# VH-VL binders against q0atu2: the designs that were tried, part 308

Target 1, 119 residues: q0atu2
Amino acid sequence: MLDKKARIRTSREYRNVFEKGKRLSGRFLIIYYVENALDNNRFGFITNKKIGMAVIRNRIKRQLRAIVREYQGQVKNKHDIVLVARAGIGKSSFEGMEKDYIAIMKKAGLFARNANKID
Short names: E, the ipSAE of ESMFold2; O, the ipSAE of OpenDDE; V2, 0.75 times the mean of E and O plus 0.25 times the DockQ between their complexes.

## First folded at step 16 (VH-VL)

Design a34 (framework fv_dusigitumab)
Fold by ESMFold2-Fast, scan of step 16:
Structure a34 (fold): chain C 119 residues (1-119), chain A 122 residues (1-122), chain B 111 residues (1-111)
Amino acid sequence: as target 1 above (119 residues)
Amino acid sequence: QVQLVQSGAEVKKPGASVKVSCKASGYTFTSYDINWVRQATGQGLEWMGWMNPDSGDTGYAQKFQGRVTMTRNTSISTAYMELSSLRSEDTAVYYCARDVGYDSGEFYFDYWGQGTTVTVSS
Amino acid sequence: QSVLTQPPSVSAAPGQKVTISCSGSSSNIGYYYVSWYQQLPGTAPKLLIYDNNKRPSGIPDRFSGSKSGTSATLGITGLQTGDEADYYCGTWDSSLSAGYVFGGGTKLTVL
């Protein structure tokens, strides 16, 4: 589970990331990210209706939280990061989402080490 | 079947800019990142950056920040690399290369363009 | 200067074996997969090895790769005159705000 302190919780905090942050697109994910003034990283998750029914969206959101949790130790500290799921993510496997997350985080310069090597 | 074809040789004066093209065929252009790598005369390979043809997102090597711009035109499956404020030291062969490691989070270049020679001289 | 160190040259006779080393650090080879590229004179580089030790279709098995700690090695057995080329290792580096890095290159001469 992601700790309460590791989650972006308010609409104001989400807006800050969108307004001040950088954007980077992967195959199934878009991230928006900005440095914060905290000692920890915070993550937000957006799954919209284009992905599919609520059951599918909730499954994707759970899987993305699990992926973020698993690789949390690889992420450079002091960032607010919002993951936005693209419409095609509903057809992806867990492995596909995980690979896309790793790829986009590396390209953003947010991974301190290669998370693939610990598998 | 997969092919990357680059534009022809260029001769430029110091201070000018150059724009090299890389036309992709034989695959879905938007599914693979394009990287640019140069090789100065008698020297080794030097990575310049990557460009995502689906989103237009880019990442540049710090040495080229402020001078390089990587773009694409998806309607003609063509990637571009523009380098400005040219110096004699920019005389090199410039390559585009396809990145197949995108989905796996690892980078390696499976297909390369033939190269474009850029000569900067007065 | 390259962040990955290769010997500038190696040489051997036809039919012999050569190895080319590539030395890095924990921020590159120590954590990421290594690729090798062959550049014949006057041509574009060609992918020779990816994921430390895998060969693309069409690359003969006399070319091999390995990795131990922060170093990688390219092996070539049954050396042929057509193998005269420059060889480059390459990998991702996380220490310089994410970028791909190449070794300085090794010129292989077949005597």
Scores: ipSAE 0.007, ipTM 0.602, lowest interface PAE 12.0, mean pLDDT 85

Design a35 (framework fv_dusigitumab)
Fold by ESMFold2-Fast, scan of step 16:
Structure a35 (fold): chain C 119 residues (1-119), chain A 122 residues (1-122), chain B 111 residues (1-111)
Amino acid sequence: as target 1 above (119 residues)
Amino acid sequence: QVQLVQSGAEVKKPGASVKVSCKASGYTFTSYDINWVRQATGQGLEWMGWMNPDSGDTGYAQKFQGRVTMTRNTSISTAYMELSSLRSEDTAVYYCARDVGYDSGEFYFDYWGQGTTVTVSS
Amino acid sequence: QSVLTQPPSVSAAPGQKVTISCSGSSSNIGYNDVSWYQQLPGTAPKLLIYDNNKRPSGIPDRFSGSKSGTSATLGITGLQTGDEADYYCGTWDSSLSAGYVFGGGTKLTVL
């Protein structure tokens, strides 16, 4: 599980990322990201109602947190990052979501080169 | 200035199809979903579905599944709603509306088109 | 049929207060935020309230919203003749049908 200090928790913090951050779109994910003034990264997750029923949205959210946790060591420090799931994500496999996450983080320049899965 | 401008009134015979357009301006077209809502004469608002202009993904209300198709042309910032196998009870004003919820996780309509009257008569 | 229940009409005099109720279930209002839309005669609906109780820019503070359990309420104080309109509540329904739902609408008459 992600440590509490590594999570974006307030609507004000989410709003800051959306308004001041950069946006990149992948196949199943959109990320918004901005540098923070902390000594750690923080992540937020949004799975809106267009994805499907609560059971599906909760499964997707858990899987995204697991992916983020597995790769957190490769993320450049001092960033707030919000992951927004696209409508089509409900049809994706865990591996498909993982590959999309890696691709978009590399494109954003947020992954260290030679990044590998922590596990 | 955000604007949604819809095509003009249509008169159709039962069994025909109608295609209504909604041209967006004043914002990044691909960043906000477009919804379609209709209102029969003297009746309430009825949601028909949403369309994601970036991906082309759609979600339709069960009542309209099999008869409605929602598409877009990103080069001209225009959304379309086509309703087939028209019946007299499809006589209504059809609205497009911008959904703020795509990126925020919320779902509500902040800007609406002016409406397109579709009349289906024998 | 409308999934959300509103009274069909409400009336009050200028300067008075009126409230319009909107009743749903655990899968819609009980789980999701409520919006309110105003439709003046012959015009497209306009967003009046979002996220249960927030007003877009340009909407006067005479309009307010609230939500409790599976019901929402729109309040209008200091009624003016220009408030005469149809009012609709709306929210996402998270049930198997998964879609946006509106109330049946309430016609406000300013006597």
Scores: ipSAE 0.007, ipTM 0.575, lowest interface PAE 11.2, mean pLDDT 85

Design a36 (framework fv_dusigitumab; at its last look DockQ between E and O 0.75; V2 from the best seeds 0.80)
Fold by ESMFold2-Fast, scan of step 16:
Structure a36 (fold): chain C 119 residues (1-119), chain A 122 residues (1-122), chain B 111 residues (1-111)
Amino acid sequence: as target 1 above (119 residues)
Amino acid sequence: QVQLVQSGAEVKKPGASVKVSCKASGYTFTSYDINWVRQATGQGLEWMGWMNPDSGDTGYAQKFQGRVTMTRNTSISTAYMELSSLRSEDTAVYYCARDVGYDSGEFYFDYWGQGTTVTVSS
Amino acid sequence: QSVLTQPPSVSAAPGQKVTISCSGSSSNIGYNEVSWYQQLPGTAPKLLIYDNNKRPSGIPDRFSGSKSGTSATLGITGLQTGDEADYYCGTWDSSLSAGYVFGGGTKLTVL
């Protein structure tokens, strides 16, 4: 999926994004985002028990990583971004999650011009 | 049937504030953002901002930042746009419009309110 | 000045064809899909074309759209007097001040 360097892994890193970052909500997703001092973007993913059983939460997390990976080249560099799945995400299709992600990222001003989908 | 119904015409003095309402019906109010667009007499369309009726999140055009506030009351499916420190140049028709961004990944306005005329004069 | 550039006016006779252009940049039309809105005199704008070339229910196939690079085009064939209106292109601008932008509008006069 995502490269190790592109993942938020530690509780301290997640806490930094939640405490210092901006927040935008979509229909199925919430993003928290903050500019970092690195040369690259990093992503974190949170799914909670209100979404459903572990098998459903794990599927959604994998699908969100796939979506993020696919649009990675469009994201403006030097950001830490945490995606939080809302309870209603279990009702969504893959395409629904993808479109929600695109809309939120555009509204946040995080999608770069001249990037393509698989860059 | 999807409808956006706006409040009636307003006449204000310079320095006053105006609050325009936009009542939605025929769809789940919290599922679609409401945008505000204005049009001065004989001029083009000017985007003012978007408001997410579920979260209350907003994004405003730079020109209006600090003077505009977009809110909603979900219990009555109504969006509001308040513009403060009015000047004669704010005389315009103000429209609310629904965007489909969360469904499409692209933004466009599929339904519009009928418009609210705001006249700023001394 | 508007962010997207349209000719201020265009005119043709009933039954003819017109084309209205809309020019932008890489951060708006070059990256995002374009929509077109029709505004009849004294009325609110109405969505005419979305996603570059798609028509909402109720819009006749005389109206078409296209996009190439940083420009978009609205085509109207078989012009009718009821088509006399202002036409606006619009799209999202993905620059630093992310938001929606409109063209300056084109007044179509059906002679």
Scores: ipSAE 0.778, ipTM 0.915, lowest interface PAE 1.0, mean pLDDT 92
Fold by ESMFold2, look of step 18:
Structure a36 (fold): chain C 119 residues (1-119), chain A 122 residues (1-122), chain B 111 residues (1-111)
Amino acid sequence: as target 1 above (119 residues)
Amino acid sequence: QVQLVQSGAEVKKPGASVKVSCKASGYTFTSYDINWVRQATGQGLEWMGWMNPDSGDTGYAQKFQGRVTMTRNTSISTAYMELSSLRSEDTAVYYCARDVGYDSGEFYFDYWGQGTTVTVSS
Amino acid sequence: QSVLTQPPSVSAAPGQKVTISCSGSSSNIGYNEVSWYQQLPGTAPKLLIYDNNKRPSGIPDRFSGSKSGTSATLGITGLQTGDEADYYCGTWDSSLSAGYVFGGGTKLTVL
């Protein structure tokens, strides 16, 4: 689970990303992203009704949050990032969402080697 | 099976523009990004950018920002690369190539077009 | 841009082996997986190795790849005259200018 500090919470924060940010589409996801004035990243998640019923949309949100949490150490800091689930995401597996996320984050220039550790 | 077929050779004068086409077949065109790579005679490969045929999103190498435009027509499964303000240094073979990033999260080019020679001379 | 450094040429006799090095940085080879491309004279490049060491269907196991730190190596054993080509390493560069980068290329001559 993402910490409260790392969540986009207000309508103003979301509007800022959509209005000022860049947009990049993958197969299952769209990301909107913009540099923020903080020392950390913030993430937002949107599923719309074309995806399915509320229980399906909530499950997809939880899966996307898990993916973001797993890779958050690789994300370049000082960005607000909104993940929008595309209508076709229901055809995807968890692994498919994950690979899509990795690909679009690399193409957006948002992944960097900042927290690679050998445990 | 998968095939990328490019338009024919072009001869241009400095200052002109060129538009190269790349027709895809044997796969779902909108599922994979098309990249453009060029190679001057006797030189190495130079990546120019990527284009998502579904959304029309692009990412260009800094060297070509402001001079390159990558587009597509999904109804005929065709990608385009247009390079403007041509100089003699732009003389090269231009390739389209399919990247597999959405399948694996890693980028490499599994299929290439045959190349399009663009000659820029006065 | 020769962001990735390769030797300009290598050579060996038929049946022998060679290696081709590819040196990069933490933002490219150190962060992302490496691919190799073969370009026979007068032809388009062809994928030879992906994910550092994997072969696409139809590429014989005489071609191998490895990666260590910020360097990658292509190995070719049992050299044949048909292996004469230019070889390029390539990878994604996750620096400020996110994009794909190639090595300068290595001309393999089978003598």
Scores: ipSAE 0.716, ipTM 0.898, lowest interface PAE 1.3, mean pLDDT 91
Fold by OpenDDE, second read of step 17:
Structure a36 (fold): chain C 119 residues (1-119), chain A 122 residues (1-122), chain B 111 residues (1-111)
Amino acid sequence: as target 1 above (119 residues)
Amino acid sequence: QVQLVQSGAEVKKPGASVKVSCKASGYTFTSYDINWVRQATGQGLEWMGWMNPDSGDTGYAQKFQGRVTMTRNTSISTAYMELSSLRSEDTAVYYCARDVGYDSGEFYFDYWGQGTTVTVSS
Amino acid sequence: QSVLTQPPSVSAAPGQKVTISCSGSSSNIGYNEVSWYQQLPGTAPKLLIYDNNKRPSGIPDRFSGSKSGTSATLGITGLQTGDEADYYCGTWDSSLSAGYVFGGGTKLTVL
């Protein structure tokens, strides 16, 4: 699980990301991202009923949290990032979700091996 | 089989705009980004940007920011690249290319259009 | 001017081996996988190598790729006259201005 301080938890925090952040769509994910005034990144996760039953939605959330946790160290600092699951993600493999996440984060310019030392 | 077929050669005056089309077939158009790459005569390849046919999202190289617009018509599986305020330096062959990024997390172009020659001259 | 650096030209006789280098930085080759493209005279580029060392269908095993650190190398063995072309390396650049970058290209001449 993600550290508590690395999670977006309040409606206000989510609203801020949606209103002020940038939006980028991948195959299975949509990300909203905005700079924050903290020293750490925060992640939020959204699944809706279009994804499937509650059991499926919960599974997807667990998988996305696992992916985000795995690559957390590669994300540029000082960002709030909300992941919105798209329709069809429930039929995707974990690896498929992972690759999609990597691709969209690279397109957003949020991924780097040395996230804090980019030219 | 996957094919990208581009529109014909264009001749433009400086200051004008050009819009090149790229019609995709043989695959699900909305599942892969389309990238645009140009090549001036005798020069190397230059990446211009990417466009997501599903969402319409784009990312442009800094050099072309404010001057390039990448769009699509999903009903006919066609991508478009419009370049405005043309200069002689924009004379080049322009290519559309399919991007295999979402499948692998890595970006490369596995299929290319045949290219469109754009000539900018007074 | 290219973000990735290639030698402008290489040459060899038929049957010989040639290598083409591609030098980048930690934000591109150092972090992302490298692809190679072959461009025959008067034609569009063709994907030759992806993910550093993988060949698409139809590409003979005479072509090989490798990556180490911030550099990549294309190898061509058993050089044929039909291999005379321009070769470009490319990869994603995960810098502040994220985008794809190409090398300057290498002209391969078969003597």
Scores: ipSAE 0.908, ipTM 0.954, lowest interface PAE 0.5, mean pLDDT 95
ESMFold2 (binder alone), look of step 18: mean pLDDT 93; pTM 0.952
OpenDDE, look of step 18: ipSAE 0.907; ipTM 0.955

Design a37 (framework fv_dusigitumab; at its last look DockQ between E and O 0.69; V2 from the best seeds 0.78)
Fold by OpenDDE, look of step 17:
Structure a37 (fold): chain C 119 residues (1-119), chain A 122 residues (1-122), chain B 111 residues (1-111)
Amino acid sequence: as target 1 above (119 residues)
Amino acid sequence: QVQLVQSGAEVKKPGASVKVSCKASGYTFTSYDINWVRQATGQGLEWMGWMNPDSGDTGYAQKFQGRVTMTRNTSISTAYMELSSLRSEDTAVYYCARDVGYDSGEFYFDYWGQGTTVTVSS
Amino acid sequence: QSVLTQPPSVSAAPGQKVTISCSGSSSNIGYNHVSWYQQLPGTAPKLLIYDNNKRPSGIPDRFSGSKSGTSATLGITGLQTGDEADYYCGTWDSSLSAGYVFGGGTKLTVL
């Protein structure tokens, strides 16, 4: 799981990202991202009822956390990033979510090369 | 089958604007980003930017920021690229191309329009 | 001036093999998959190779791609007269100004 310091935890922190951040939409995800004054990145996750039942929402959230954790070392530092799951994500595979995340992060200019990248 | 059909050739004066259209068919228009690439006569390909037909989000090459606007009309599956403040150096063939980045996390263009020649001359 | 560097031209006789190189940096080829495009005279570019070494449907196995480090290579065996075209490598650049980048293009002449 993501370290505590790598999580957006408060409503105020989320509000800040939504109000001051940039927004990009992928196929299954919307990301809001803004620079922070920290030396690390923080991630937030939002799944709403449009996705489906609580069991589905929780599954999606777990999957998104897993994806973010996997690629967190490739994200440029000093950003607060909120992932909002889109309605169609429930019909997507894990791999589909992963590819969508990668694509949107690249288009946002938030990804950078690291030693763990496997081509 | 996937097809991108672009609007016809344009002749413009310096300082004018040009708007090229790209009509998509054979797939879900909103599922793939549209990119625009231009090619001056005898020159190489130059990427201009991407547009997400679903959200309307865009990302432009730095060179064209402030002069290019990429839009879409989802009801007719058509993407548009408008370039303003035209100069002679903008004379080129402009292509729209489908981006499959969301499918693979890697960006490449699997389908291209036939191209639109834009000539800027006084 | 292109972010990716290609030789301006290559040539070979029919039936021969040619290779076209594409050199980039850690932020583009080093990090992202490379694609190749064929542009026949007077036509729009056509996807030839994607994901470094994969061929779309309809592309013969005479065409191959490879990537190593910050460089990519397009290989064409059994060269045919119809292969005479311009070839471009391309990839995403994950630098501060994220975007797609192309090579300068290579003109292939079949002798």
Scores: ipSAE 0.874, ipTM 0.942, lowest interface PAE 0.5, mean pLDDT 94
Fold by ESMFold2, look of step 17:
Structure a37 (fold): chain C 119 residues (1-119), chain A 122 residues (1-122), chain B 111 residues (1-111)
Amino acid sequence: as target 1 above (119 residues)
Amino acid sequence: QVQLVQSGAEVKKPGASVKVSCKASGYTFTSYDINWVRQATGQGLEWMGWMNPDSGDTGYAQKFQGRVTMTRNTSISTAYMELSSLRSEDTAVYYCARDVGYDSGEFYFDYWGQGTTVTVSS
Amino acid sequence: QSVLTQPPSVSAAPGQKVTISCSGSSSNIGYNHVSWYQQLPGTAPKLLIYDNNKRPSGIPDRFSGSKSGTSATLGITGLQTGDEADYYCGTWDSSLSAGYVFGGGTKLTVL
């Protein structure tokens, strides 16, 4: 799971991202993102009732958290990022969500090369 | 069959604008981004930007920021690229291309339009 | 100036093998997959190789791709006169000004 420091926690923090941030849509996900004043990234996750029942929404949130955790070392620091699941996400696979996330994050300019990688 | 069919050749004067269309068929138009790429005579390919037909989101190459606008009309599965304040250096063939980023997490263009020649002459 | 560097031309006789290099940086080829495009005279580019080394349906296996570090290579064996074309490498660049980048193109002549 994501560390507590890496989570968007309050309604005000979420509102700031939605009101001040940029928005990009993929096939299954929408991201909202804004630079923060911290030295780290923070992530938030939103599902709505249109996706399905609570057990389905909770499964999707767990899958998205796992994806974010896997790629967190590649995300440019100092950003608050909210992932919003689109209504059609229930029809995607874990791999489909993962590739959607990668594509959106690259198009947003939020993925950077790993500083520890060789050229 | 996936097909991208572009509008016909354009001749423009410096300072004018041009709007090129790209009609998609054979796939769900809103599921894939459209990119625009240009090529001056005898020169290489130059990427201009991407557009998400579902949301209307765009990302433009820095060189064209402020001069290019990429749009669509989803009811007729058509993407548009408009370039303003034309210069003679904008004379090129303009291509639309479908990117597969949402399927793969990597970007490449699996289908291309036939190209639209835009000539800017004074 | 292209971000990715390719030789401007290469040539070889029918039946021989040729390679086309594509040199980039850690933010593009080093981080992202490489694709190759073939542009026959007077036509639009066509996808030839994706994901570094994969061929779309209809591309014969005499076309191959590879990637090492920040460089990529297109290989063509059993050269045919119909292979005369311009070849471009392309990839996403994840630097500050993120976007797609192409090589300058390589004109292949089959002698």
Scores: ipSAE 0.743, ipTM 0.906, lowest interface PAE 1.2, mean pLDDT 91
Fold by ESMFold2-Fast, scan of step 16:
Structure a37 (fold): chain C 119 residues (1-119), chain A 122 residues (1-122), chain B 111 residues (1-111)
Amino acid sequence: as target 1 above (119 residues)
Amino acid sequence: QVQLVQSGAEVKKPGASVKVSCKASGYTFTSYDINWVRQATGQGLEWMGWMNPDSGDTGYAQKFQGRVTMTRNTSISTAYMELSSLRSEDTAVYYCARDVGYDSGEFYFDYWGQGTTVTVSS
Amino acid sequence: QSVLTQPPSVSAAPGQKVTISCSGSSSNIGYNHVSWYQQLPGTAPKLLIYDNNKRPSGIPDRFSGSKSGTSATLGITGLQTGDEADYYCGTWDSSLSAGYVFGGGTKLTVL
């Protein structure tokens, strides 16, 4: 999982990202993102009832956290980023969510060069 | 089966605006972003920006910021690119092109419109 | 002033093999996959290669692509007169303004 320091925790912090951040939509995901005053990135995850029952929402949230964790080292530092799952995400595969995330992050200018890997 | 069909040639005076259309068919219009690429006379391909036809989100090349606007009308599967404050160096063929980024995680243009010639002269 | 560097021209006789290079940096070719586009005179560009080395349906296997580090190469074997065209490499650039970038184009002359 993501380290505690890499998670958005409070409703006030989520609200700040939603109201002051930029927004980009993909096929299954919407991201809201804003530069922060910290030395690290923080991520938030929203899966609302439009997606389906709790079992489906919990699966999607777990999969999104796994995707974010996998690509964490490619994200340009000092950002608060909230991923909001769109209603149709329940029909996507894990790979489909992953590809959507990569495309959105690249279009947002949030992915940094990684010649080898992030240690 | 997938087709992108663009509007016809335009002749404009410096300072005017031009709006080029790109009508998509043969696929779900809202599932793939439309990019705009131009080619000035005798020059190479120059990327202008992308537009998400579902959300309306856009991203523009720095060179065109403040002069370009990319929009769509989903009911007729049509994308638009409007370029304002036209200069003679904007004389070019303008192409729309479909990208597969959301399927691939990588960007490339699998289908292109036929191009729209825009001539800016006094 | 193209972000990706290609030779301006290449030439060879029918039946021969040519290669066209495309050089970039770690923020573009070094990070993202490369595509190649063919533009016949008076026509729109056409996708030739995507994801570094894959061909769309209908593209003959005479066309191939490869990528190593921050450079990519388009190979054309069994050269035909109908291959005379401008060839462009392209990829996403993850630097300052984030966007798609093309090479300057290479004019291929046959015979």
Scores: ipSAE 0.838, ipTM 0.923, lowest interface PAE 0.6, mean pLDDT 91
ESMFold2 (binder alone), look of step 17: mean pLDDT 92; pTM 0.951

